# VHH binders against q9y6x5, part 283

Target 1, 379 residues: q9y6x5
Amino acid sequence: LPPKLLLVSFDGFRADYLKNYEFPHLQNFIKEGVLVEHVKNVFITKTFPNHYSIVTGLYEESHGIVANSMYDAVTKKHFSDSNDKDPFWWNEAVPIWVTNQLQENRSSAAAMWPGTDVPIHDTISSYFMNYNSSVSFEERLNNITMWLNNSNPPVTFATLYWEEPDASGHKYGPEDKENMSRVLKKIDDLIGDLVQRLKMLGLWENLNVIITSDHGMTQCSQDRLINLDSCIDHSYYTLIDLSPVAAILPKINRTEVYNKLKNCSPHMNVYLKEDIPNRFYYQHNDRIQPIILVADEGWTIVLNESSQKLGDHGYDNSLPSMHPFLAAHGPAFHKGYKHSTINIVDIYPMMCHILGLKPHPNNGTFGHTKCLLVDQWCI
Key: E = the ipSAE of ESMFold2; O = the ipSAE of OpenDDE; V2 = 0.75 times the mean of E and O plus 0.25 times the DockQ between their complexes.

## First folded at step 13 (VHH)

Design yf6 (framework vhh_8dlx_2; at its last look DockQ between E and O 0.74; V2 from the best seeds 0.00; counts 0 for: pae E 10.0 > 2)
Fold by OpenDDE, look of step 13:
Structure yf6 (fold): chain B 379 residues (1-379), chain A 119 residues (1-119)
Amino acid sequence: as target 1 above (379 residues)
Amino acid sequence: EVQLVESGGGVVQPGRSLRLSCAASGFTVSSNWMGWVRQAPGKGLEWIGDIYSGGSTFYNPSLKSLVTISRDDSTNTLYLQMNSLRAEDTAIYYCATGKDYDSLGFDYWGKGTLVTVSS
């Protein structure tokens, strides 16, 4: 039988939550599997870009999902969480569920993972749910487990996405111990439900399961605001994305806009597109705007009309507060093994290996995950 | 000691609804998966549905449209709501839980409560 893999994402699960809170179910999962304590995600550290990086192994400049909000100057198209269905935005890469279906006589399933309800390269997941935040975890889990258990051709790759603890992190801030404790307990319970369901269906021993996240969360405050209106008139530019990485499309001379913004705040770096640091791998795409503003950790870029969150993400991907974790269990993985760190793009070649797929060109390094796998040498 | 006590059974007319209760003691219902099972006269045990610690519910497909499982954490009580009852729903209804959350089957059972559906 072909190997099977379930990829689960709990949005905005900061890596150090594992150290600061109790997770009986997740800890048991880890005890019987593997843990990567920190996963360095891609810049910018936002939901759509990082989820697509997980399933493509590509930096954002390469797969083309460079933010949650994008603008293409040639086609004049806009991308947002409410407008993400146009294959135009996704077709610059091939996600693993498409590869899985095209390379083998296999099916893929998806419960609301970003991009899974869109035909990419004229291929859509064999089974999928249209994104709807109102749909319960239970319903998503039911569908995924049904498809994993009863499909023909068999589902060999499945994704499951859940919006917490990200939403709560935004609302309460990650430093709210009381509220976040409650939220994270709920997440652990959901993990317990997942494991129990798999056991009840007889899938647990044969299914590879990865539990991960796309990014962490940092504490924000009303005392740490950067107001762009204080530095430049809004008529001089179009805002494509706002905080903590603002994408600026000048309406006047780019240099003039840059000069007005470059000293706006000591807690914000201003880059011309060509001057974006190489370490971000965030330059070589037309969807990246001519000027970007990058706020320091915990600082929020605002306009006068903007609302503020108590927690946010999207900051420098080298910050520990932006890093998620990865845990895994199944026949492909060791038991009781912990690893310090990998890059988020490293997950793709690992998954391809597990599934017996030939990976598309990617930025991941298979060598970084070898120690997690029972069939590989760990040096 | 783990104890499960079902209540709410009795004689009911076809088409009516009935809610069964299961009072649990010796453990926390929200920390364990729990379920309902029934046994009709002359038939084997039939699984009705489960509720997991996270709140997720799973049902027998043949009964899904007619039953709802819920719990009250404050009273440590499990419920089974049954609607549109039929004669074939006559059975002893059992509340059950596993020894622990990782159990694959039910290890603790109540004594059951009889539900008789008759005109």
Scores: ipSAE 0.047, ipTM 0.579, lowest interface PAE 2.4, mean pLDDT 93
Fold by ESMFold2, look of step 13:
Structure yf6 (fold): chain B 379 residues (1-379), chain A 119 residues (1-119)
Amino acid sequence: as target 1 above (379 residues)
Amino acid sequence: EVQLVESGGGVVQPGRSLRLSCAASGFTVSSNWMGWVRQAPGKGLEWIGDIYSGGSTFYNPSLKSLVTISRDDSTNTLYLQMNSLRAEDTAIYYCATGKDYDSLGFDYWGKGTLVTVSS
């Protein structure tokens, strides 16, 4: 039987939630598998870019999904969460479900992972659900397990996406212990149900399962606002993305716009594209705008004086608050092993190894994940 | 000791609704996965659906639109709501549970409650 892999994301699951809240079901999953305590994600630490980095092994500049809101100056196209289905945006990389289907006579299945309802390189996941946030976790899981059990050619790679705890993290902030405790308990219950469903269907012993996330969440405050209107007339630029990394397309001389912004706030770094720190790997794509503004952790860039979000993400990827975790269980993985950290781009070559696929060129390092795998020499 | 006691069965007219109860003792309903199974006269066992410890529910596809499984932690009770009942829904209805995360199915069963849909 070919090896099978289920990749699950719970959006916005900050790594230290594991220490600060109770997860009996996830802890049982980890006890019988592996844990990576911190996954260093890619800058900017947003949903679409990081989900695509997981499945391509590429930095954002290399896969082309550089933010949740984008503008391509060459084609003059716009991307947003309500306008994300044009293959143009996704075609700068080859995600693992496409590789799975094209390099071998295999099938892929998807329950709402970003990009899986788009025909990337004229190839869409063999089985997929169109994105609809009203579809319950149970229905997403039912479809995935049905496809894993009964498909020809067999489904060897499946993925499942869930919107929490990101949505609640934005609404309440990670410091709201009461509301986040309820949200996180529900997520742990869903993990327990996932494991039990896999056991009931006879999948648990032979299916590799990765549970991970794209980013964390930090607390915001009405006392930590950066008002751009106080520093620059908005007629001087087009705003492509706002916070916590603003993407600025100048309408006048770029140096003049930069000079108006550079001392706007001590809690904001202002970068010309060529001056973006090399460690971000966030420079070499036309979709990255000529000027970006990077707020300090917990600060919000606004055009006026208010914000409705109490938690946010997108900040510097060196911040522990932006890091998710990774847990995994299955025949490919050790039992009871804990690892401190990997890079999020390392997940792709590990998944390709588990599936027996030849990876496309990528930024991941297979050696970083060898100790998680039973078929590799670790030390 | 695990015990399951079904109630709420009886004679009901076609097209009506009925809610069955399953009182549990010896464990907490939210700590185990549980389910409902029925057996019509002259038929084998038919799985209706289950509810997992986390609250997720899964149903027999042929019954999905007609049934709802729920539970109440405060009374330690599992429920089966059945709507638009037909004569073919006449059966003994069993509540069942697995005691641990086991892939072998249900380990403990109630004695069942008879539902008759007639006239």
Scores: ipSAE 0.005, ipTM 0.497, lowest interface PAE 10.0, mean pLDDT 90
ESMFold2 (binder alone), look of step 13: mean pLDDT 83; pTM 0.837

Design yf7 (framework vhh_8dlx_2; at its last look DockQ between E and O 0.65; V2 from the best seeds 0.00; counts 0 for: pae O 4.9 > 2)
Fold by ESMFold2, look of step 13:
Structure yf7 (fold): chain B 379 residues (1-379), chain A 119 residues (1-119)
Amino acid sequence: as target 1 above (379 residues)
Amino acid sequence: EVQLVESGGGVVQPGRSLRLSCAASGFTVSSNWMGWVRQAPGKGLEWIGDIYSGGSTFYNPSLKSLVTISRDDSTNTLYLQMNSLRAEDTAIYYCATGKDWESLGFDYWGKGTLVTVSS
C-alpha cells in the first residue's frame, strides 16, 4: 500500500491564533500528532509565493513566483491572482504533485491549491478543481476524499486550499476578538469535519495529513498610511504591486525615482534591487523589480486614498505576526510532539521523504523536520 | 450512557414525504458526527448520509436529491427528511454516531424505526 499525504492550507492562519483562541478539534488533531508552533515563511509573505514555496522547497527568487502581482519586461507578460494560468510563470520550478504523479502507479489530486490548475512542465494535477472561491469547503473536501478513495492509479498526494481566515483577517484585523473568534471557530469546525470525513471513509489511520498555512496577519489602521503620491508623481513609474511590498518599475532614471522615495516615510524601507537584504533571499530573479518599498509592520502603502482593510500580510518574514503554524497527523508522524520552529521551505523535503520521492534541488533542510517523523532518530 | 431513539416511522404512500427523528442522550448531537443508515428487507446496510460536528453534510449520491439531514442542538435531536418516497425506500432506518474523538466509525446505533412505502 503506497504512502499517502494530504496537504491542507487555511490561508492567513497566524501561528499565535492557536494560543489566543479555542480550537477543540485542531487541538485534538495536534494532541494525537505533531505541532510546529512557528513556521518561518519566505519573503514576501504573500499567498501565491508561499504556497509555491511549500510545494517546491524553494525561495521565491528561485521558483519565480515572487509576488501576487508580477511583470516580465522581456515578454511583456502580467501575472495576478486573477490572471495566473500561463505556465510561463510557474515553470521555473517543479512542484511536488508533478514529481509524485510521474511515479509508477501514482496520481495527484488538488482542490484549489495555487498552481494545481496550471499545466506546469506540460503536467497538470491528475485530478483537480479549477479555482473558484464560491465552491464550499464541503464540496472541496468531497472531491478530494472521493479521489483519494476511488482513483486508479491511486492518488497518493492531495492538496486542499481554503481562503479563511485570510479574507476575514483582512476585513476585521487580527485584533478584533469578537469577529475573529467567530471566524476561527468556523475554521475549527471545518477541521473537525475534515477529520470526521476521513474517519468515515476509512482513510484516517493510513493517511498522513498536514494542516498548515502560508502566512499570518497584522493589524492595520487609517493612522498608518504611507501616501506615495505625496512623494512622487505616479507618471514617473509603473506600479507592479503596491502594499505592503511595493514593486516599482521606473519610467525615468532609476536613481531619480529612488531619490524621490528614499525619505518618503520613516515607516518604509526603500531598496534598490542590489541592496535588498541577503536574508530575504529576494534578489536573483528578473521578476523582482528594480526598486522595492517595504512597509513597516501594520503600515499600508497607498496612492492617495484611504484603506478599507484592517489587516494585512506581506511584510518582513522575520516578524512573528507573519508566521503560520504546521500540524500533522498520520503513520509517518509522532504522537503528542511539539517543535518550536522550522522554515517553510523545509516542508518540501519532509513531504518528499514521506512519499518516497527524490526531491529536486531545493532550499529546505530535511534535518530540521526529522524530530516530527517516526522513522528518524531525534536527539 | 449513550442512547439513540428513532421515531417517525410508519406507513406512507409513494410520492409523499416523511421526517424521521433521532433523540440523543448521553452526548450532544453536535459534538461528533452522526448519520443515517437503512436496511431494506433481505438487503444489507445502506448508508444514507452523515452530518459532522461542524455542520457539513455528505450523502449517498443515489439519495442526495431525496434526503436532507439536519439537527437541533436545543432538543438534542437528529433529523432525516425524505421526499418523493418510493417502494424501494421501505426499510428500517437507523441513526448512529461516533460519539467522540476516539471513534473511527459508528460506535452507537439506535434500534431503528420502520418505514413502509405502499399504496
Scores: ipSAE 0.281, ipTM 0.733, lowest interface PAE 4.5, mean pLDDT 92
Fold by OpenDDE, look of step 13:
Structure yf7 (fold): chain B 379 residues (1-379), chain A 119 residues (1-119)
Amino acid sequence: as target 1 above (379 residues)
Amino acid sequence: EVQLVESGGGVVQPGRSLRLSCAASGFTVSSNWMGWVRQAPGKGLEWIGDIYSGGSTFYNPSLKSLVTISRDDSTNTLYLQMNSLRAEDTAIYYCATGKDWESLGFDYWGKGTLVTVSS
């Protein structure tokens, strides 16, 4: 039988939540599988970019989803969470569910993973749900497990996405122990439901399951604001993306705009596109705007009309607060093994290996995940 | 001690609705896998549905449109709502819970409550 893999994402699950809160179900999952304690995600540390990096193994400059909000100056098209259905934005890469269907006589399934409800390279997941935040985890889980169990050709790769604890992190801030405890308990219960459902269907022993996230969450405050209106008139530029990494499209001379912003705040770095640090791998794409502003951890870039969240993400990808975790269980994985750190792009070649797929060119390193796998040497 | 006590059974006419209750003690229903099963006269056990700790519900496809499982955490009670009852729904209805997450199965059962659907 071909190997099967279920990839689950709980949005905004910061890695250190595992250390600060109790997760009986997740811990049991980990006990019988593997844990990567920290996953270094890609810059910027936002939802769409990082989810696409997981399934492509590419940095954002390479797969073309460079933010949750994008603008293409040539086509004059806009991308946002409410406008993400145009294949134009996704076609700069090939996600694993497409590869899975094209390389083998197999099916893919998806429950609201970013990009899965869009035909990419004229291929869409054999089974998918249109994104709707109002749909319960139960319904998503029911569909995914039904497809995994009853499909022909068989579903060998499936994705499941859930919006928590990200939404709550934004609302309460990650340092709100009372509210976040409640939220995270619910997440653990959902993991319990997932495991129990898989056991009920007889899938648990043969299905590889990865539970991960796209980014963490940092605490924000009204005391840590950067108001751009204090530095430059907004008539001089178009704002493509705002916080904590602002994408600036100048309406006047770029140098003039840069000079007005470069000293706006000691808690914000201002980069011309060509001067963006190499470590971000965030330069070589036309969708990256001429100027970007990067706020320090916990600082929020605002305009006069902007509302503030108590938690946010998108900051420097080297910050631990931005890092998610990865746990996995199944025949491909060891039992009771913990690993310190991998890069988020490393997940793709690992998944390809598990599924027996030839990976597209990617930025991941298979060697970083070998210790997680039973069929590999760990040195 | 784990105890499950079903109630709400009785004689009901076809087409009517009935809600069964299961009062649990010795454990928290919201923290455990709970389910309903039934046994008709001369037949084997039939699974009706489950509710998991996270609140997710799963049903027998043959009964899904006719049943709803819910719980009240404040009273530690499990419910089975049945609609449009038929003669073939006559059975002893059992509430059950699983203790072990390592294996899927019901470990504790109530004594059951009889539901008779008759004109």
Scores: ipSAE 0.030, ipTM 0.366, lowest interface PAE 4.9, mean pLDDT 93
ESMFold2 (binder alone), look of step 13: mean pLDDT 81; pTM 0.817

Design yf8 (framework vhh_8dlx_2; at its last look DockQ between E and O 0.70; V2 from the best seeds 0.00; counts 0 for: pae E 2.8 > 2)
Fold by OpenDDE, look of step 13:
Order: sequence, then C-alpha cells, then structure tokens
Structure yf8 (fold): chain B 379 residues (1-379), chain A 119 residues (1-119)
Amino acid sequence: as target 1 above (379 residues)
Amino acid sequence: EVQLVESGGGVVQPGRSLRLSCAASGFTVSSNWMGWVRQAPGKGLEWIGDIYSGGSTFYNPSLKSLVTISRDDSTNTLYLQMNSLRAEDTAIYYCATGKDFESRGFDYWGKGTLVTVSS
C-alpha cells in the first residue's frame, strides 16, 4: 500500500505553548511519535507565505507568496485573503499535492489549506473544500477522513487547516493566560478528536500524521506603536501591507520616501529592497515592494485609522515567539523522539520522502529531518 | 464499574420529537467516545451517531437531519434528540461507549430503551 500522509496546521500555535500549557492529547500524540520543539519559519512570518513554504520547501522570494497582501506592478493585480483565487499568484511554485497527483496515480485532499482551492499549474486537489472560516473543525475532519478512507484513486496526501489559536492570539494576546488556556484546551480536544476519528476508521496505524503550525504570536500593546503618518504624508506612497512588515510603494522619488521613513522610529528598520538582509531570503521577487519596514518584536506599525491587535505575527523569523512546532506520528516516524530545531522548508523534502515523491527543487535540507524517520540513519 | 442506563423511551406519535438520556457511571463521558445505536425489530444494529471526547459529533448520513447528540458534563449524561419521528424509527435504542476506539467497536452497552412510533 502506498504511504499516506495527513498534514494538519493549527494557525499561530507558538512553540512555547507546549511548555506553558497542558496538552494531554497532543502530549500523548508526541509520546507515540516525534516532536520538533522549534520550527524556524520563513520571513515574513505570515499565514499564506509560511503555509506555502511548508508544501513547496521554498523561501517566499522563490514561491512568490511574499505576504498576505501583495501587489504586482506589471499586471496591477492585488492579492489578499479575500482575493486569493487567481492562479497567477501561486504558479511560481508547485505544491506537494499537485506533485502527488501528477507523479503517481494518486489523489490529494484538502480542507482549507491555503492555495488548495486554486488550480495551480492547471491542477487542483482531487478533493477540496473552498475556504470558509465558518465551517467547523468537525466538518473539515469528517471530509478529510472520508476522503482518506474511501477514495479511488486513493488519497495519499491530505491537508487540514484550522484558524486557532491564531485568531484568539490576535484577540487576547499570547500573554493572556486565562483566555489562552481555554483556547488551547480546545485545540488539544480537537487533536484528541482527530486521533479518535482516525482510530475509529482504522486509519491510525497506517497513516502518517504531521501536526504543525505556520507561525507563533507575540504580545502587542498600545504603548508600542509606530505611526507612519507622523513621518510621511500618505499621499507620497501606497501601502501594500502594513504591520509588522510594511510594504511601501512610493509615489514620489524612492529616495525621498526612504529618507522620510529611515528615522521614523528606533523600533523599526527601514530597508530598500536591495538592502534587505540576506538571511531573510526576501529580495529576489518582483512582488516585494521597493521599501519595506520591519517593526521590532511587539511593536505595531499603524496609520491614524488603523485598529490594533493585542497579539500579532510577521516579525523577524529568528524570534522564538514567531516559531511554531512540529509533531508527527505514523509508520514513517520514530516513537518518543524529540528534536530541537528544523527549518520550515525542511518539511517538504521529508514529506516527499515519506510519500515516495521526487521533490521539485527546494530550499529544504532532508538531512535535518532524518533523525525523525525510522528508515534513515541518524548519527 | 462502567454502567450505562438509557431512559426516555416509550410510545410516541409520528411527527413528534423525543429525547433519550443515557446516564453514565464509572467513567467520565466528556473523556470518552460515546455513541447511540438502535435495533429495529427483525433488523440488525444501526449506528446513529457518536460524540467524541472533544465534543465533535458524527452522524449516520441517513439520520443526520433528524438527530442530535449532546452531553451534559455536570450530570455525566448523554442525550439523543430525535425529531420528526417515523414508524421506521421504532427500535431499541442503546447507549454505548468504546474503550479501545478500534473499528467503531463498542465495549460497553446499556440495556437499551424501547421507542415505539405509532399512530
């Protein structure tokens, strides 16, 4: 039987939640599988970019989803969470569910993972749900498990996406122990339900399951605001993305805009596109705007009319608060093994290996995940 | 000792609603998988639906629009709400729970409660 893999994402699950809260179900999952304590995600640390990096193994500059909000100057197109259906934005890479269907007589399934409801390279997931935040986890899980169990050709790769604890993190802030305890308990319960469902269907022993996330969450405050209107007139630029990484499209001379912004705040770094630090791998794409502003951890870039969240993400990808975790269980994985750190792009070659797929060129390193796998030699 | 006691059954007219209860003892309902199964006269067991420890519910597609499963953690009780009852819904209704959660197998059963739908 061909190997099967279910990839689950709980959006905005910060890695250190595992240390600060109780997760009986997830801990049991980990006990019988593997844990990577910290996953270094890609810059910027936002939802669409990082989810696409997981399934492509590419940095954002390479797969072309460089933010949740994008603008293409040539086509004059805009990308946003409410406008993400144009294959134009996704076609700079090949996600794993497309590879899975094209390389073998296999099917892929998806429950609201970013990009899965869009034909990419003229291929769409054999089974998928259109994104709708109102659809319950239960319904998503039901569909995924049904497809995994009853499809022909068989579903060998599936994705499941859930919006928590990200939404709550934004609302309450990650330091709100009372509210976040409630939210995270619910997440653990959902993990329990997932495991129970898989067992009930007889899938548990033969299915590889990865539970991960795209980014963490940092605490924000009204006391840590950077108001751009204090530094530059709004008429001098177009804002493509705002916080904590602002994408600036100048309407006047770029240098003038830069000079007005470079000293706007001691808690914000201002980069010309060509001066963006190499470690971000966030330069070589036309969708990256001429100027970017990067706020320090916990600082929020605002305009006069902007609303503020108590938690946010998108900051420097080296910050621990931005890092998610990865847990996995199944025939491909060891039991009771913990690993300290991998890069988020490393997940792709690992998944390809598990599924027996030839990976597309990617930025991941298979060697970083070898110790997680039973069929690999680990020093 | 694990015990399940169903109640709320009886004779009901077509089109009416009925709520069955299952009082559990010896374990916590919110920590376990629980379900409802029925057996009509001369027929085999039919799965109605389940509620998992996290609260997720799953239903038989043929009955989904007519049934709702819920639980009260404070009273350690499972419920089955049935609406728009028909003659074909006449059956003994069982509350069940699984310990091993394998292949939809039930390990513990109540004695059942009879529901008769007749005009």
Scores: ipSAE 0.548, ipTM 0.821, lowest interface PAE 0.9, mean pLDDT 94
Fold by ESMFold2, look of step 13:
Structure yf8 (fold): chain B 379 residues (1-379), chain A 119 residues (1-119)
Amino acid sequence: as target 1 above (379 residues)
Amino acid sequence: EVQLVESGGGVVQPGRSLRLSCAASGFTVSSNWMGWVRQAPGKGLEWIGDIYSGGSTFYNPSLKSLVTISRDDSTNTLYLQMNSLRAEDTAIYYCATGKDFESRGFDYWGKGTLVTVSS
């Protein structure tokens, strides 16, 4: 049977936090394993899209989770962080936990990774927690480790999601060294406890563990607001998503809406869907609206309101501030190896290789990650 | 020279509370995982709970809400608070640690302290 894999996400963990803050436990994890210093994520650099890209290997236009707020014109359905359970949204792709548990005598376990409490292709994670942000990290970890140790059929793929440092990054901004140092120290303590718990339970030597994130965080300011209401009246469009990538469904002639928006601010780009840059891979899905507005880094699109966020994400995926990292440890991985960059979609074929799964068609390249793995001839 | 010395055991009436202490030497209580385990007369070992270097605690589900594990770094001491004691809590209580990096489970144990719940 293939080695077991635990995939962990700490939401909003910007890659350069590793260089700018102290992480004794995470650095020891890296020293005994591998590090990818920058993971280039997918546009838009939001939570639901990027978590689904990790587990499908697909760009957002291909897996169908194109934002945290979506509208499907054919079915007239709406998606949001409070309305995310309809399998319709998730069924344009097959995430790794579904493929894994459909193998004979295998199961999957999940502690709150986006989508794991949804029956995707009529298949829900074999063991899972319904999403609830008030559940502690230790309870999530306890359930995951219990399932890894005790389940029949055996759990071979498990995932764990934690909301920090994203929540604090929004609240304080990534440049608030005092508050972010305290937050990131707590996260490092949780990583230390995770490793020690796996050792205590006898899982550490035979479990592959990936610690990664979906995106980074950039500093925002009340001085950097784009007031959409000053440029266009609400009656001319339906707003599907607001900031930093606004999704605009025109109610009148599209060219008229575009013309009202194109000179609204020098600090945002206005794209007709067909003019969205090819490098975003963000065009070929009906859930992508006819007009999108892309704010410059650190700018916030508002509806004549102040913003309460001091940090945000969702910006252009070429921005280093939007990039997370990846660290991994386990029998499949080298020790002490550092790699500069991969694409976030490359994680999926690597995980499939570790688990002995045939990957579904995807946008990842196994060759980008093969030097992380001991069973590949790289040198 | 890892040493663990439990104290605070004795005879206690049902329904009462008791706090056990574990004085550690040869290592810092927050440097690795530590835990409490008990053995009732004629029974096997029963895991009570663990505490990890970052302060995370994990408990046996059957004892959840009845026990609390804490530590005091300034005195290098681990604690077990037990509430609403019943006759089935009569046991020898051990503190333990997995001191080294290749530990699995617990490598070092105290001699234990006897708790008798009796009227």
Scores: ipSAE 0.467, ipTM 0.815, lowest interface PAE 2.8, mean pLDDT 92
ESMFold2 (binder alone), look of step 13: mean pLDDT 82; pTM 0.828

